Miniprotein binders against q53ft3. Designs and how they scored, part 36

Target 1, 195 residues: q53ft3
Amino acid sequence: MFGCLVAGRLVQTAAQQVAEDKFVFDLPDYESINHVVVFMLGTIPFPEGMGGSVYFSYPDSNGMPVWQLLGFVTNGKPSAIFKISGLKSGEGSQHPFGAMNIVRTPSVAQIGISVELLDSMAQQTPVGNAAVSSVDSFTQFTQKMLDNFYNFASSFAVSQAQMTPSPSEMFIPANVVLKWYENFQRRLAQNPLFW

## First folded at step 5 (miniprotein)

Design mA4
Fold by OpenDDE base, second read of step 6:
Structure mA4 (fold): chain B 195 residues (1-195), chain A 99 residues (1-99)
Amino acid sequence: as target 1 above (195 residues)
Amino acid sequence: SPIQEEFRELFQEALRLYEEGDKEEALRLFRKAAELFLKAGDPLYYEFAIMYAEFAQRYAEEIGDPELLKEAYELMAKIYEAMGDEEKAEEYREKAEKL
C-alpha cells in the first residue's frame, strides 16, 4: 500500500503492519537522512473518506521514542516529501503509535502511517517546516513520479508469452524497476525538486 | 506511442538475445534503443538511454573493446547533455578522450 524513499537508499515497499490501520517503515542511520518521500504504491487506495497521517519517530535524550506529525497522504495527494533533519530537537505530539510495543533499535527512526478519517486529519497540525514544498509542489512531484515510473516501467514491459509460457500477463523485470528507483534517488539527492 | 512500441520490441528482443547468451547482438539492439530515445528528446526516457549506455559500457569493459567503450562514453555524454547535466556530460567526454 505504501512506499518509503530515502535518497541514496533502496526504496522500501514493505511496511510493517503493526495494526489494522497502522504501518511502519524503519529508517536506520536516521541522522544522515534529510528528506523522506512517502507515497502510495497505487495498488490499494484509501477507503472512502480516509487518508494517511504520516508520523516520524526518533529517540529522545532518554532513548524513548518521540513521535511527530509530518503531514498527510491521501488518494488525491498520494505522495509527500518531508524534511526530517531539523525535527530531532522538536517536542513530541500526541500520536496513534504510543500504545504499540514497536520493537525499536536506538539508531533506527521510524516513519509511521496511520489510516484515519479525513475529517480527523483536518483537525491535526503538522510540525512546522516538515513539508518541503507547497501543495502544488507535491502535486507536481506526484504527477512526475507517476508519469516517470509508468513510462519507464511500461517501456520495459514484456509479455510472459515472449519469455515464458504464461501469456496472460505482462511483467517488468525487477532490475528495470530497481534502475528506475536508483536514478530517481540520485536525482532526488541532487535536487529534491528536480521535476 | 510509436516510440514506446518500437522500444518495447527492441528491448524484448535484446533481452531474449541476452538470455540466450548473444550479448553482442543484444548490445546492438540496446544501442539502437538508446539512440531512439535520445532522438525523441523526451526527458522521461533519458533514464532508459542511460541504462542502455551503461550496459554498453559494462559489455565493452568485459570484452576489452576500447572502441566500443569510447562509443558508450560518447553516448553517455550526449544523454547527460540532453538532460542539461553539463558536469556529467563533460566527465564522460573526458573519459572518451582519454581512450
Scores: ipSAE 0.000, ipTM 0.153, lowest interface PAE 14.3, mean pLDDT 73
Fold by ESMFold2-Fast, scan of step 5:
Structure mA4 (fold): chain B 195 residues (1-195), chain A 99 residues (1-99)
Amino acid sequence: as target 1 above (195 residues)
Amino acid sequence: SPIQEEFRELFQEALRLYEEGDKEEALRLFRKAAELFLKAGDPLYYEFAIMYAEFAQRYAEEIGDPELLKEAYELMAKIYEAMGDEEKAEEYREKAEKL
């Protein structure tokens, strides 16, 4: 259902399903990560009235998970970029992962996606600076980048799903992500007003 | 963009034909879609053109037609040349010649 992208790493499209409504991506060596992109693959939409709450978890000094709400993805807004490098330890968020004992190492963080009612999501407040959605030049650039990537990836994923013997299993090769990124950079270099 | 809409129609029709088993016609439409992006002259679309030219190559190999494969290689060479990647363009020209 979901993909997770970190610059310089292979894109992940196979989240670990830990419950009917909960999915997790592992982020090893998370201290080197500044931004994480979470997106829907576009082939399986959320049921009507549902969306995904996106959480970030890191191990505290005792190895216990600390979950923070980063933001949301929905059928109407199927991708989001989050800045995790600036998050402070112990800010805490109301979260649905509280009873889960997810095994992790001190250097491994996680992205969690909880499928929730849109009404429930509307009542939640993400941590202040996690979502890259302000009006400055950088956030406009990254939002444009996300939109272009999602459209490219979803078009490719649909094509792959229809041409494979197992259309329910989709994998986006790293080279597709790299080609898109290089293409976007070339456009930006030629016309800085492009984005 | 008009070219994006034309591409969408071509791509969807190619996909439909592929599913129906008319792989030769599907390959022809994938090639036409790649050429459309090349004709646009916008560097943003050259990578899409390469990707769909790669689909044309893969299906030409699947069909086992050396002439269609040669045409796919020639298309890739033209796209890389338009992108300013002469080394890659020459690589594909040589692949086409070896067929």
Scores: ipSAE 0.000, ipTM 0.119, lowest interface PAE 14.7, mean pLDDT 66

Design mA5
Fold by ESMFold2-Fast, scan of step 5:
Structure mA5 (fold): chain B 195 residues (1-195), chain A 99 residues (1-99)
Amino acid sequence: as target 1 above (195 residues)
Amino acid sequence: SPIQEEFRELFQEALRLYEEGDKEEALRLFRKAAELYLKAGDPRYYEFAIKYAELAQRYAEEIGDPELLKEAYELMAKIYEAMGDEEKAEEYREKAEKL
């Protein structure tokens, strides 16, 4: 359902499902990461009235996870860019992952996605310095452009998955989306300031 | 289609960013947007690539920077080459060489 992208690294599209409503991605060497992109693959939408709360977790000095709310993804806003650089070890926020007693390697962080009611999400407050990277108009434009690209790609993937397409319909194989992320990642690795 | 309408709305927003903000920064974003769609390597995205590249070309001319204009011409040539339009690709390569 979800993907996770970090500059200079292979895109992750296989989240580990840790509960019926909870998914995680591992982020090794997280101290070298400035931004992460979380997105929906477009093949499976959220149920009506639901969305995804996006959390970031890093190990404290004892290897215990410290979770912080970054923001949200929804059917109407299927991707989001988060700044995780500068988040301090040992600071935690209210989170639904509190019952999980997972001890992690000190250099490995996680992105967690919790499927929640939209009404419940509206009452949550993301950490101020991590929610959707800066209020600058160019960052917002970049996010909208990525949303447009993912929506375009996913519209054809859905058409192909339905198995009733007309011969004149354009089809985008899932591997084309992955190829795009590979190219985007390669560009970011060559110039981290590319966006 | 809804996707095409969304692209048109984004394109209009790009025009506003150029007029209201840092023009050189906006031009840099337009070039990167074109490269992104081009690198997807699928003709279904080239329509978006060409529109952003055309914007980069026009505004590089307006700014009057020969280096940015040369880069825009080279990008146009790459897009037309990917589209199989060798005549236009050669035209833009020649324009870039004359700068």
Scores: ipSAE 0.000, ipTM 0.351, lowest interface PAE 11.2, mean pLDDT 68
Fold by OpenDDE base, second read of step 6:
Structure mA5 (fold): chain B 195 residues (1-195), chain A 99 residues (1-99)
Amino acid sequence: as target 1 above (195 residues)
Amino acid sequence: SPIQEEFRELFQEALRLYEEGDKEEALRLFRKAAELYLKAGDPRYYEFAIKYAELAQRYAEEIGDPELLKEAYELMAKIYEAMGDEEKAEEYREKAEKL
């Protein structure tokens, strides 16, 4: 029903079902994880009026689990990206996994998904800044990437009078980079997913 | 799927009735929804059958009707039996018998 993805790791498609309506993924070496993607496999949808509340747990200094609500997945939003790197020092919230004897190993975090009524989910408040909109995150990344590239390239700009002869090198006019940047910005503004 | 559409209708009506304060009728519809998933015979839906049976159980408890609660336990037993979990099936049968 659910998948879990950490960048640079194999996708997990076999959640541990710890209850009839609760699923858990283990995240080894969680200290190195910035983002987690939780998604529906598309094999089984949520029943009408239900979705998944997504929780993150990490061991505290005493080895006790601290659970936090990250956000939600639904039939209408079957995948979500969550930033967990900043949560490692956060306070726990109310969670549906507290009464469960979930086998855990030190240094292993967990993603928990609880299948719940949408109305109940609407009353819950995820931890701040955990949920990352995929579109917004990609747009922000792209903009930062563009700015980084433009700044980098521009740092090498010299006037013709400042050029040192290097017959083995090819030169690209700075105006070409600027034009490319402007065109790319225009396209990005029109459709963030044009690529 | 046809089952999903029927379920959607039942669920929406159940929620409406529950919000309107008709918990008994809402309970009936949740049971019906659970039974529908069970009747489909697809093991992939058994978890949903359980979920709705649990809702039925919870609401029966809230209403305080032992007969409705018994029916909810019997439904749970039937679902677990269908899943091949005889231990849980028996647990719920025992719960039903003790009422």
Scores: ipSAE 0.000, ipTM 0.198, lowest interface PAE 11.7, mean pLDDT 79

Design mA6
Fold by ESMFold2-Fast, scan of step 5:
Structure mA6 (fold): chain B 195 residues (1-195), chain A 99 residues (1-99)
Amino acid sequence: as target 1 above (195 residues)
Amino acid sequence: SPIQEEFRELFQEALRLYEEGDKEEALRLFRKAAELFLKAGDPRYYEFAIKYALLAQRYAEEIGDPELLKEAYELMAKIYEAMGDEEKAELYREYAEKL
């Protein structure tokens, strides 16, 4: 149901289901990770009134996981970018006597997703920095632009299509494009945030 | 008024370039549109600046030119900084530096 992306790494789309409502992604070498993206695959939506709480865990000095709430994904906001660099040890500081060469196997961190009621999620406070992916703005803008252009152009093509003897090429009158542009411009002037 | 007139000209050019299939010129036009809305300095227009900067980023990715992609990321960072979103501004600055 979910995907997880880290810059410079292969995308993960096969979460491990650890409970009926809980999914986990492993993040090896987590000390090199600054940001993680969590998104829905779009194949199975959440049931009405439900969403996903996104958690991050890293092993403490005793190897025990320390879980922290990063944010949420929902049908209305199916992707989110999280900054995790502030949630892990070793922030690029050096001890007073300089850095020592240590050969430590990088620990594995985890992203956890818990499917929860939206009302329950609204009462929780994320500890990490979270941002909604603005990539969705591209899809929404493109879809709206194409729909508006197609609908407007087709409305003026009815009589033209009836009169043409099926030529080898498509014909769209220039005035149809101009009228679409003028309509878009007028709407933009009335409310610049309409799209 | 002036910003609306400039947007009209840019939009007409974008429509023409879309028909011609010139991705590089379309990218440059989308960058101009984003810069125009950023220069307006009005929070109402920053949303449009982001949308056009994202279109420039998409075309830079399709063209495969690291310099054009770096310029798109830098523009994105400036817009988020103007919006007061320092975390996203830093994120896009990092993306640009890694190219």
Scores: ipSAE 0.000, ipTM 0.080, lowest interface PAE 19.5, mean pLDDT 65
Fold by OpenDDE base, second read of step 6:
Formats: structure tokens, C-alpha cells, sequence
Structure mA6 (fold): chain B 195 residues (1-195), chain A 99 residues (1-99)
């Protein structure tokens, strides 16, 4: 029913069903994880009037699990990206997984999905900054990528006087790269989906 | 190209079957489509091949079929090998061997 994706790792599609309405994914080495994607597999939809509340659990300083509501997935919104790297241990909310004896190892975080009524989900407040706007995330990623490329390319910049003759190589003026960068930024600012 | 046309036909039929609820046959056709792309050796289609292999993997995990899951991992390994990503290819081969 559900899948879980961490960048650089295998996609998880076999959630542990801990109850009729509750599913859990294990996330080993969670401290290295910035973002998690939770998605419906498309094999089984939510029943009418129901969706999934997505929770994150990490061990606190005492090794006790702290569950936090990240957000939601629904038939209308079958996937979501969550930022988990900035979640601090302090604000545990009431969670539907508290009574379950889920085998936990100190180094493993968990993603929990609880199938709930949409009306009940509307009354819940996710932790701040966990839900990543797809547009904002894309814009930030694109900006970082552009900055990385510009910094990389600029590190090879030499003056004409410093150039070693290499007839087999083509050279591009640094100002061309800069102009491209500026034009791309302008287009991105005007429409993040300009492509 | 003839391969592109065959792929489109397989893909459309697979989608139809999937929507009709025959997921097993749909996934068989998705695998076949992915294999055609591998055979063609066109890097532009590797992304599509991966998507189809992932669908097969997801379905195999959902129904609890280890043989189908193994085939999906092996297909994924072949795709990444064809892409020149030996690290990911090896990862999927190891996963297939552990089943």
C-alpha cells in the first residue's frame, strides 16, 4: 500500500503492518537522512473518506521514542516529501503508535502511517517545517545546484596571461558562465517551472 | 523506431490491464517493455526501464512473491549495469542473491 524513499537508498515498499490501520518503515542511520518521501504504491487506495497521517519516530536522549506528525498522504495527494533532519526531540504530540510494542533499536528511526478519517486529520497540526513545499524544495535544490556549478567552474578560472597553450582544448570566457547563471536565476524567479 | 512503437504498445496494454485489475499480467508486460529498452541500449529510455522495474518490485513486495521480487532486482541490476552505475548494480545483485 505504501512506499518509503530515502535518497541513496533502496525504495522500501514492504511496510511492517503493526495494526489493521497502521504501517511502519524502519530508517537505519536516520541522522544522515535529510528528507523522506512517503508515497502510495497505487495498488490499494484509501477507503472513501480516509487518508494517511504520517509520523516520524526517533529516540530521545533517554532512548524513548518520540513521535511527531509530519503530514498527510491522501488519494488526492498520494505522495509527500518530509524534512526530518531539523526535528528536535522536545515536542512530542499524542500519536497513534504509543501503545504498540514496536521493536526499536537506538540507531533506527521509524516512519509510521496511520490510516485515519479525513475529518480527523484536518484537526491535526503537523510539526513546523516538516512538510516541504514541492516548489520551494525544487527552487532551493536548483539554486544549490547552480551555486555548486558556478563555484566549481570558477575554481578553474585563469587570466589569459596565465593560460597554457593547449590546442586540443576549448576555452569558455568566465563572463559567459556568469551571464548564463544570471539569466537562469531570473527565469527561475519568474517561473520555477519554466522548463 | 520499431522498438519505440513496440514499447508504446506494450505500455498502453499494460496500463489498460493494470486499470482493469489484472496487475500480474500488467507487470509482465512492463518487464517486457523494460527488457526491450535494455536491448535497444538507448540511454534515453533507462529512466523508463527503472520505473517499470520499480513497479514490478513494488507489486512483488505487496503480494509477497519472492520469485517475482528476485526478477525485479535482477532487472534493476541489469539496468544500472547498462547505465554504468556498477555500485547500484551490485547492490541490487546482492539483494537478489539474499532472496
Amino acid sequence: as target 1 above (195 residues)
Amino acid sequence: SPIQEEFRELFQEALRLYEEGDKEEALRLFRKAAELFLKAGDPRYYEFAIKYALLAQRYAEEIGDPELLKEAYELMAKIYEAMGDEEKAELYREYAEKL
Scores: ipSAE 0.000, ipTM 0.135, lowest interface PAE 18.5, mean pLDDT 76

Design mA7
Fold by OpenDDE base, second read of step 6:
Parts: structure tokens; C-alpha cells; sequence
Structure mA7 (fold): chain B 195 residues (1-195), chain A 99 residues (1-99)
């Protein structure tokens, strides 16, 4: 039903079902994780009037789980990105997973998804700054990717006078890269989903 | 068993009331159901008892009722004690004492 993705890691598609309405993913080495993507696999939708509350847990100084509400996924919003890097020092709030005797390794955090009524979800307040605006985060990521590529390509720029003949290599004028970059930025600004 | 049937009835009624917005009465019934489970001593029901205590805790925090929150922590402690998890039992006992 659910998937969990951390950048640079394999996607997790097999959640541990700890209850009829509760699913858990383990996140080893959570201290290195900045963002987590939670998404529906598309195989089973939420029942009508239901969605998923997404929680994050990490061990406190006593090794006890601290759970925090990150946000929500629904049939209408089947994926969400959460920032967890800033949550590691907070006190735990309300969580539906407190009862679960999940054997925790000190370096392992967990993502919990609780299937709940949409009306009940609307009354819950996620921890601040955990939910990344999908549109803004996408735009920011794309912009950073473009900047990174441009900077990387530009670092290899040489003048024609500085070029060493290499018949086996093809060369692209720097102006072509710049024009591409400018055109792409313009399109992105007009419509983030132009592709 | 009669206890299982009574539990199912209480649980279903509590869920109905909770969905209808009567959270207070729902929690009362959940507490009663949890007490029945503790009395029965069936490990299969500990997960349900914990779920009820969690709902009580969440509601207590939502309404800002420290007495109800204390009761929820005490219930959690009893459940974990019954499960043989003394570490978690002590954790919730300490939380209850700090309130």
C-alpha cells in the first residue's frame, strides 16, 4: 500500500504492518537523512473518507521512541516529502504508535503511517517545518539541479586558444549551455510541469 | 468468549461515538474496554488496550486535561507491565508522576 524513499537509498515498498491500520518503515542511519518521501503504491487506495497520518520516530536520550506527526497522505495527495533533519532534538508529541513494542536500534528511526478518518486528520497539527511544500520543493530542487549542472559544465570552460586538439572528443560552446539554461529557467518559471 | 464479545461491542460503540464527535464518551468506553482486557490477561488484546490509551493521551493533550493525561499514562504503564515490558512501564509511571 505504501512506499518510502530516502535519497541515495533503495525504495522501500514493504512496510511492516503492525496493526490493521498501521504501517512502519525502518530508517537505518537516520542521522544522515534530511528528507523522506512517503507515497502510495497505487495498488490499494484509502477507503472513502480515510487518509494516512505520517509520523516520524527517533530514540530519545533514554532510548525511548519519540513520535512526531509529519503530515498526511491521501488519495488526492498520494505522495509527500518531509524534512526530518531538524526534528531529531525535539520532544515527542501525540502519536498512535506509542503502544508498539518496536525493537529499536539506536541508529534506526521509523516512519509510521496510521490510516485515519480525514475529519480526524484535519484536527491534527503537524510539527512545524516538516512538511515541504510540494510545488516549492520541486521548484527549488529543479533550480538547484540546474545551478549545479551549469556550475559543473562551466568549470570545464576553456577558450579556443587554450584548447588542446583532441580529435576523438566533441566540444560544445559554453554559450549553448548558457542559452539552454536560460530557456529552461524561463519555461520552469512559466510552468513547473512544462515537460 | 463473553469477554471478547463484550469487548467487541464496547469497541464498536466507542468507534461509532468517536466518529460522531463524542470523544469524551468514546474514551470512557475505550477505557472500560481496556480494563476488561487487562482483566482477561490475553496478550492478543494488549495492542488494542494500548491503542485506547493512546487515544486517551491524544485527547487529553488536545483538551489540555492533565488529570486525563495522567490516567492515560497510568493505563499505559499497567499495559506494559502486563506485557512484561518493565522499561516502558517505568517510563509511563515516571510521566504520570511528573503530572
Amino acid sequence: as target 1 above (195 residues)
Amino acid sequence: SPIQEEFRELFQEALRLYEEGDKEEALRLFRKAAELFLKAGDPRYYEFAIKYAELAQRYAEEIGDPELLKEAYELMAKIYEAMGDERKAEYYREKAELL
Scores: ipSAE 0.000, ipTM 0.127, lowest interface PAE 17.6, mean pLDDT 77
Fold by ESMFold2-Fast, scan of step 5:
Structure mA7 (fold): chain B 195 residues (1-195), chain A 99 residues (1-99)
Amino acid sequence: as target 1 above (195 residues)
Amino acid sequence: SPIQEEFRELFQEALRLYEEGDKEEALRLFRKAAELFLKAGDPRYYEFAIKYAELAQRYAEEIGDPELLKEAYELMAKIYEAMGDERKAEYYREKAELL
């Protein structure tokens, strides 16, 4: 139902369902992440009156998850960008040698999506510095992510051309990636919120 | 169309030569097919042109001939440029410069 995108990483489209109304994505090496995009795949809409609350969690100094509300996705706004770089440093920075404690903390974070009533979502307040609501900022971030994805895929295509394909391996041809890139960029130019 | 039929025939012949181990002749057919579709100037055939250019690149790498590889990269750049994909065209131009 959902996808999760981080600049410089492969897109995740298979969320782990942990409850009837709750889904999570794992984010390894989360300290290197500045922004996360959460989006609906478009195959299944939310039921009428429902939407998704998007949460971010990281392990605290004791290894316990700390959950923070980032924002929302709905049928009317099926994608959102969140800045998480300011959220992951707060607890460590309060310690006299906070940087040393941060280095020793397990580095796997999670994005959580909770399917909730729109009325309930309207009463919740996201953390103040997480949401990226400007269309210009969203367009710039999306262009950079598109460039990173395309460059990564292109690099992989050259390596694949040097190898004899294994019959048991499934590879995506470079022209399929090219088609996706051109289609996505054309759509983005027409409407930055199309996705 | 006639171009689609010619593509199919070239593809079948190139695969046959590849399977028989005549890599240089297969590379020649791959490049000819890519150039033919590029020269047609019809966007409907650029996908076929790039597929053949990719096979030519692969074969040049397997042969280990830097000049043939450079030619394959330059051809790939021309096809992507014709397709309006300047980022990938520049990537392959840079790869050719390194040979």
Scores: ipSAE 0.000, ipTM 0.058, lowest interface PAE 25.6, mean pLDDT 66

Design mA8
Fold by OpenDDE base, second read of step 6:
Structure mA8 (fold): chain B 195 residues (1-195), chain A 99 residues (1-99)
Amino acid sequence: as target 1 above (195 residues)
Amino acid sequence: SPIQEEFRELFQEALRLYEEGDKEEALRLFRKAAELFLKAGDPRYYRFAIKYARLAQRYAEEIGDPELLKEAYELMAKIYEAMGDEEKAEEYREKAEKL
């Protein structure tokens, strides 16, 4: 019914069914994972009026699982991308997996999907910034990439007085890099897919 | 250079420890690596100091030890101070004080 994808890893299509309405994927080495894609396989739809609440669990400092609501998947939205990096151990709210003795390996996080009524899902509040729109995630990545490049390039900036003679090397004025950065940001703001 | 060799050794050991699941010792070595780059006093190395201090911070956050996190914030503050970015230095000092 469900699939789970982490970039650079094989897709998981076999969830562990822990209850009639609950499915779990194991995520080993979760510390290296920034984003998780949860999607429906298209073989079995949700029943009418139902969807899936998507939860993430990681061990706290005591090794106890902390479950957090990431967001939702539905027949109308059969896939979603979630950012799991930087999720702080918030106070564990009541979660549908809390009463379940799920055998956990300490180094393994879990994605849990609970099949629930759509009306009940509408009353739940996902953790902030977990749900990433494709456009927002791309924009954020691009901005981080730009900032990384600018910071890297500017770290090599020297004044003319500080330059050592290197006749075999070509030099680019720092202002050219800044102008490029500003132009790229402008184009990105106008159309995130301009490239 | 001697600093590059020492860094390579620290980094390789940190990776080994991380793969073995010893995140605390890995964090310690990343802090040491950051401090090494900061101590060199060459501004060109400050980007590496920040990189490894951020790794240390990430691991401290994952471990959930407030003392380790405080030390990571203090290290970040020290690096930004050395870079002349007083605004970010103060931001990290405040983060350290609130723990």
Scores: ipSAE 0.000, ipTM 0.145, lowest interface PAE 14.8, mean pLDDT 79
Fold by ESMFold2-Fast, scan of step 5:
Structure mA8 (fold): chain B 195 residues (1-195), chain A 99 residues (1-99)
Amino acid sequence: as target 1 above (195 residues)
Amino acid sequence: SPIQEEFRELFQEALRLYEEGDKEEALRLFRKAAELFLKAGDPRYYRFAIKYARLAQRYAEEIGDPELLKEAYELMAKIYEAMGDEEKAEEYREKAEKL
């Protein structure tokens, strides 16, 4: 029911269920990751009074996971952008994944989603060094994607004379969309704050 | 585990029913999930039993059906009793009695 998008990588839409109310996405080579987007797929909403607490975990020097609360996704705010670069190891307060004590490979981090009651979520405080979702952040990201798409598409647009004999038809070569996508991913990989 | 797989099926179906607006049937599936965790007899699962019993309570309140709400309270009392929390068990038995 969730998706995870990392700058410069293909979107993940198949979370691994690791407990009754817990889902994870693996983030290999996490040292190269600055931002993560977590979102609901939009097909199935949370039941009334429930939402998802979003956690980030990476292995400490002993290979033990360190779970940190990044924020939340709910029916009212079904996606969130988090800055994970610069997060520090810490004991922190209670974490729903704490009891699992899963030892992972040294270069693999995880995004964890715990389905919880909104009342319980309201009592928790996300780490201060994570960028939380906001309407302005989503608007800015969407606008930059739109601008990038149209800039690329326009550079490859063909004149009516190069299309079918029916001038009322308009075509954008499929390869143009692929080139835009590849350029967008490349730029995000070089600078995850590009958007 | 088998209990986690059975829960996954119940939970996914409950979310689908909620999307369709069938809160009463979604409530029944959350009650089944709570009962599943309670019947496991493993203290590690009692926390999940109470979570889903509380969700069933919320849906019963939204539907406005006192019988469904009474059933949710009775289930919570059984879960707290299994956990050894007699004070909470009695609290929920009293809430059910008032309905």
Scores: ipSAE 0.000, ipTM 0.101, lowest interface PAE 21.6, mean pLDDT 70

Design mA9
Fold by OpenDDE base, second read of step 6:
Structure mA9 (fold): chain B 195 residues (1-195), chain A 99 residues (1-99)
Amino acid sequence: as target 1 above (195 residues)
Amino acid sequence: SPIQEEFRELFREALRLYLEGDKEEALRLFRKAAELFLKAGDPRYYEFAIKYAELAQRYAEEIGDPELLKEAYELMAKIYEAMGDEEKAEEYREKAEKL
């Protein structure tokens, strides 16, 4: 029903079902994880009027699990990206996983998905900054990619006098690359989904 | 011009050979290309002669053959001599002698 993805790791498609309505993924070495993607596999939808509340659990200073609401997945929003690197211990709300003795190793965090009524989910407040604005993250990634490309290409820039004759090669003026870069940035700013 | 066409052919073949891993034969063709520009006697081509001689030198260094490197230095000396830069010509002659 659910998948979990951490960058640089294998995708997890087998959640541990700890209750009829509760699923858990283990995240080893959680301190190195910045973002987690939770998504529906598309095999089994939520029942009508239901969705999934996504929680993150990390050990507190006493080694006790602290669960925090990250956000939601639904049939209408079957995937979400969450930032977990900046979550501090302390604002634990009532969580649906509190009564479950989930065997934890100190270095392993958990992602919990609780299947709940949509009406109940609407009353819950996720922890601040956990939900990554998909648009902002995408824009930032695209900008970094563009900057990387421009810097790379510019590192090969030479004057006409410095060029080695290569009749078999085509050359593109550096100003064309710059113009493309500027046009792309303008289009991205106007509509992040312009392609 | 005829020299430009011959050069283009040499360059294409040199590139092909280099990509196929025959660096020695590629080097030979770059030297030949440099010599072709030098023999043309037009000072406007001396810049091209230098550039291809420099390529030959770099490839000779990559191959690690002292004889090929010596030949590359001698070619550079000849080009600078033709250009009237006797100081650089002598520098490359000395480099060739020290090998």
Scores: ipSAE 0.000, ipTM 0.099, lowest interface PAE 16.8, mean pLDDT 78
Fold by ESMFold2-Fast, scan of step 5:
Structure mA9 (fold): chain B 195 residues (1-195), chain A 99 residues (1-99)
Amino acid sequence: as target 1 above (195 residues)
Amino acid sequence: SPIQEEFRELFREALRLYLEGDKEEALRLFRKAAELFLKAGDPRYYEFAIKYAELAQRYAEEIGDPELLKEAYELMAKIYEAMGDEEKAEEYREKAEKL
């Protein structure tokens, strides 16, 4: 039903269903994560009058997990980008996962999605600065994703003189990657409201 | 709803075409999306109709095709008329007539 994406990592589309209305994604090595995108796959819509509350959890200073409300996804807004860098784990957060005693390793964060009534969701307050506007959040996330991809691809660039002939591999010139990156950023600047 | 399902599909396709820079195919998609949202007749969708009509207009300008640009202006006029914004509707009708 849901997908979870972190820049520079493989997209996750197989959430762990821990209850009829609750889904969890594991995020290993969470200290390197700045933004998380949560989205609906589009194959199964929420039932009428329902949506998803998105929670984030990582260990506090004592190593104990705490859940924080980041925001929401709905049929009308099926994707959301959240800034989790700089979030501090807090005690006493109100959350629907409390009774479930979900255990996690100290180095792994989690994204939780709770399917709830829209009326109930409207009365809840997300943690400050986690949700970003659609314009700014998409632009920032996409820029970081492009930077990560460009840096990753460039780390494998070699001069033609150092290339070993390999009939089973395809090679893309580094300047093509750079031109793609520059063109994409230019298009984002021209059409920041298109998503 | 059928409109929501079609919107999700159009959103994914529009994003792909936007990233690929395929202006001609993107323009066709944006025009179809705008017309779809306009024909739905629901005020909740008129802002989406405007958004996609604006993208069709920008790509028509980049392509440099006066006929496609005229069609985009005419579509903008119809959407503003449906929204009850007669001043904007007349503005775009005049732009279309000048081409």
Scores: ipSAE 0.000, ipTM 0.118, lowest interface PAE 17.9, mean pLDDT 68

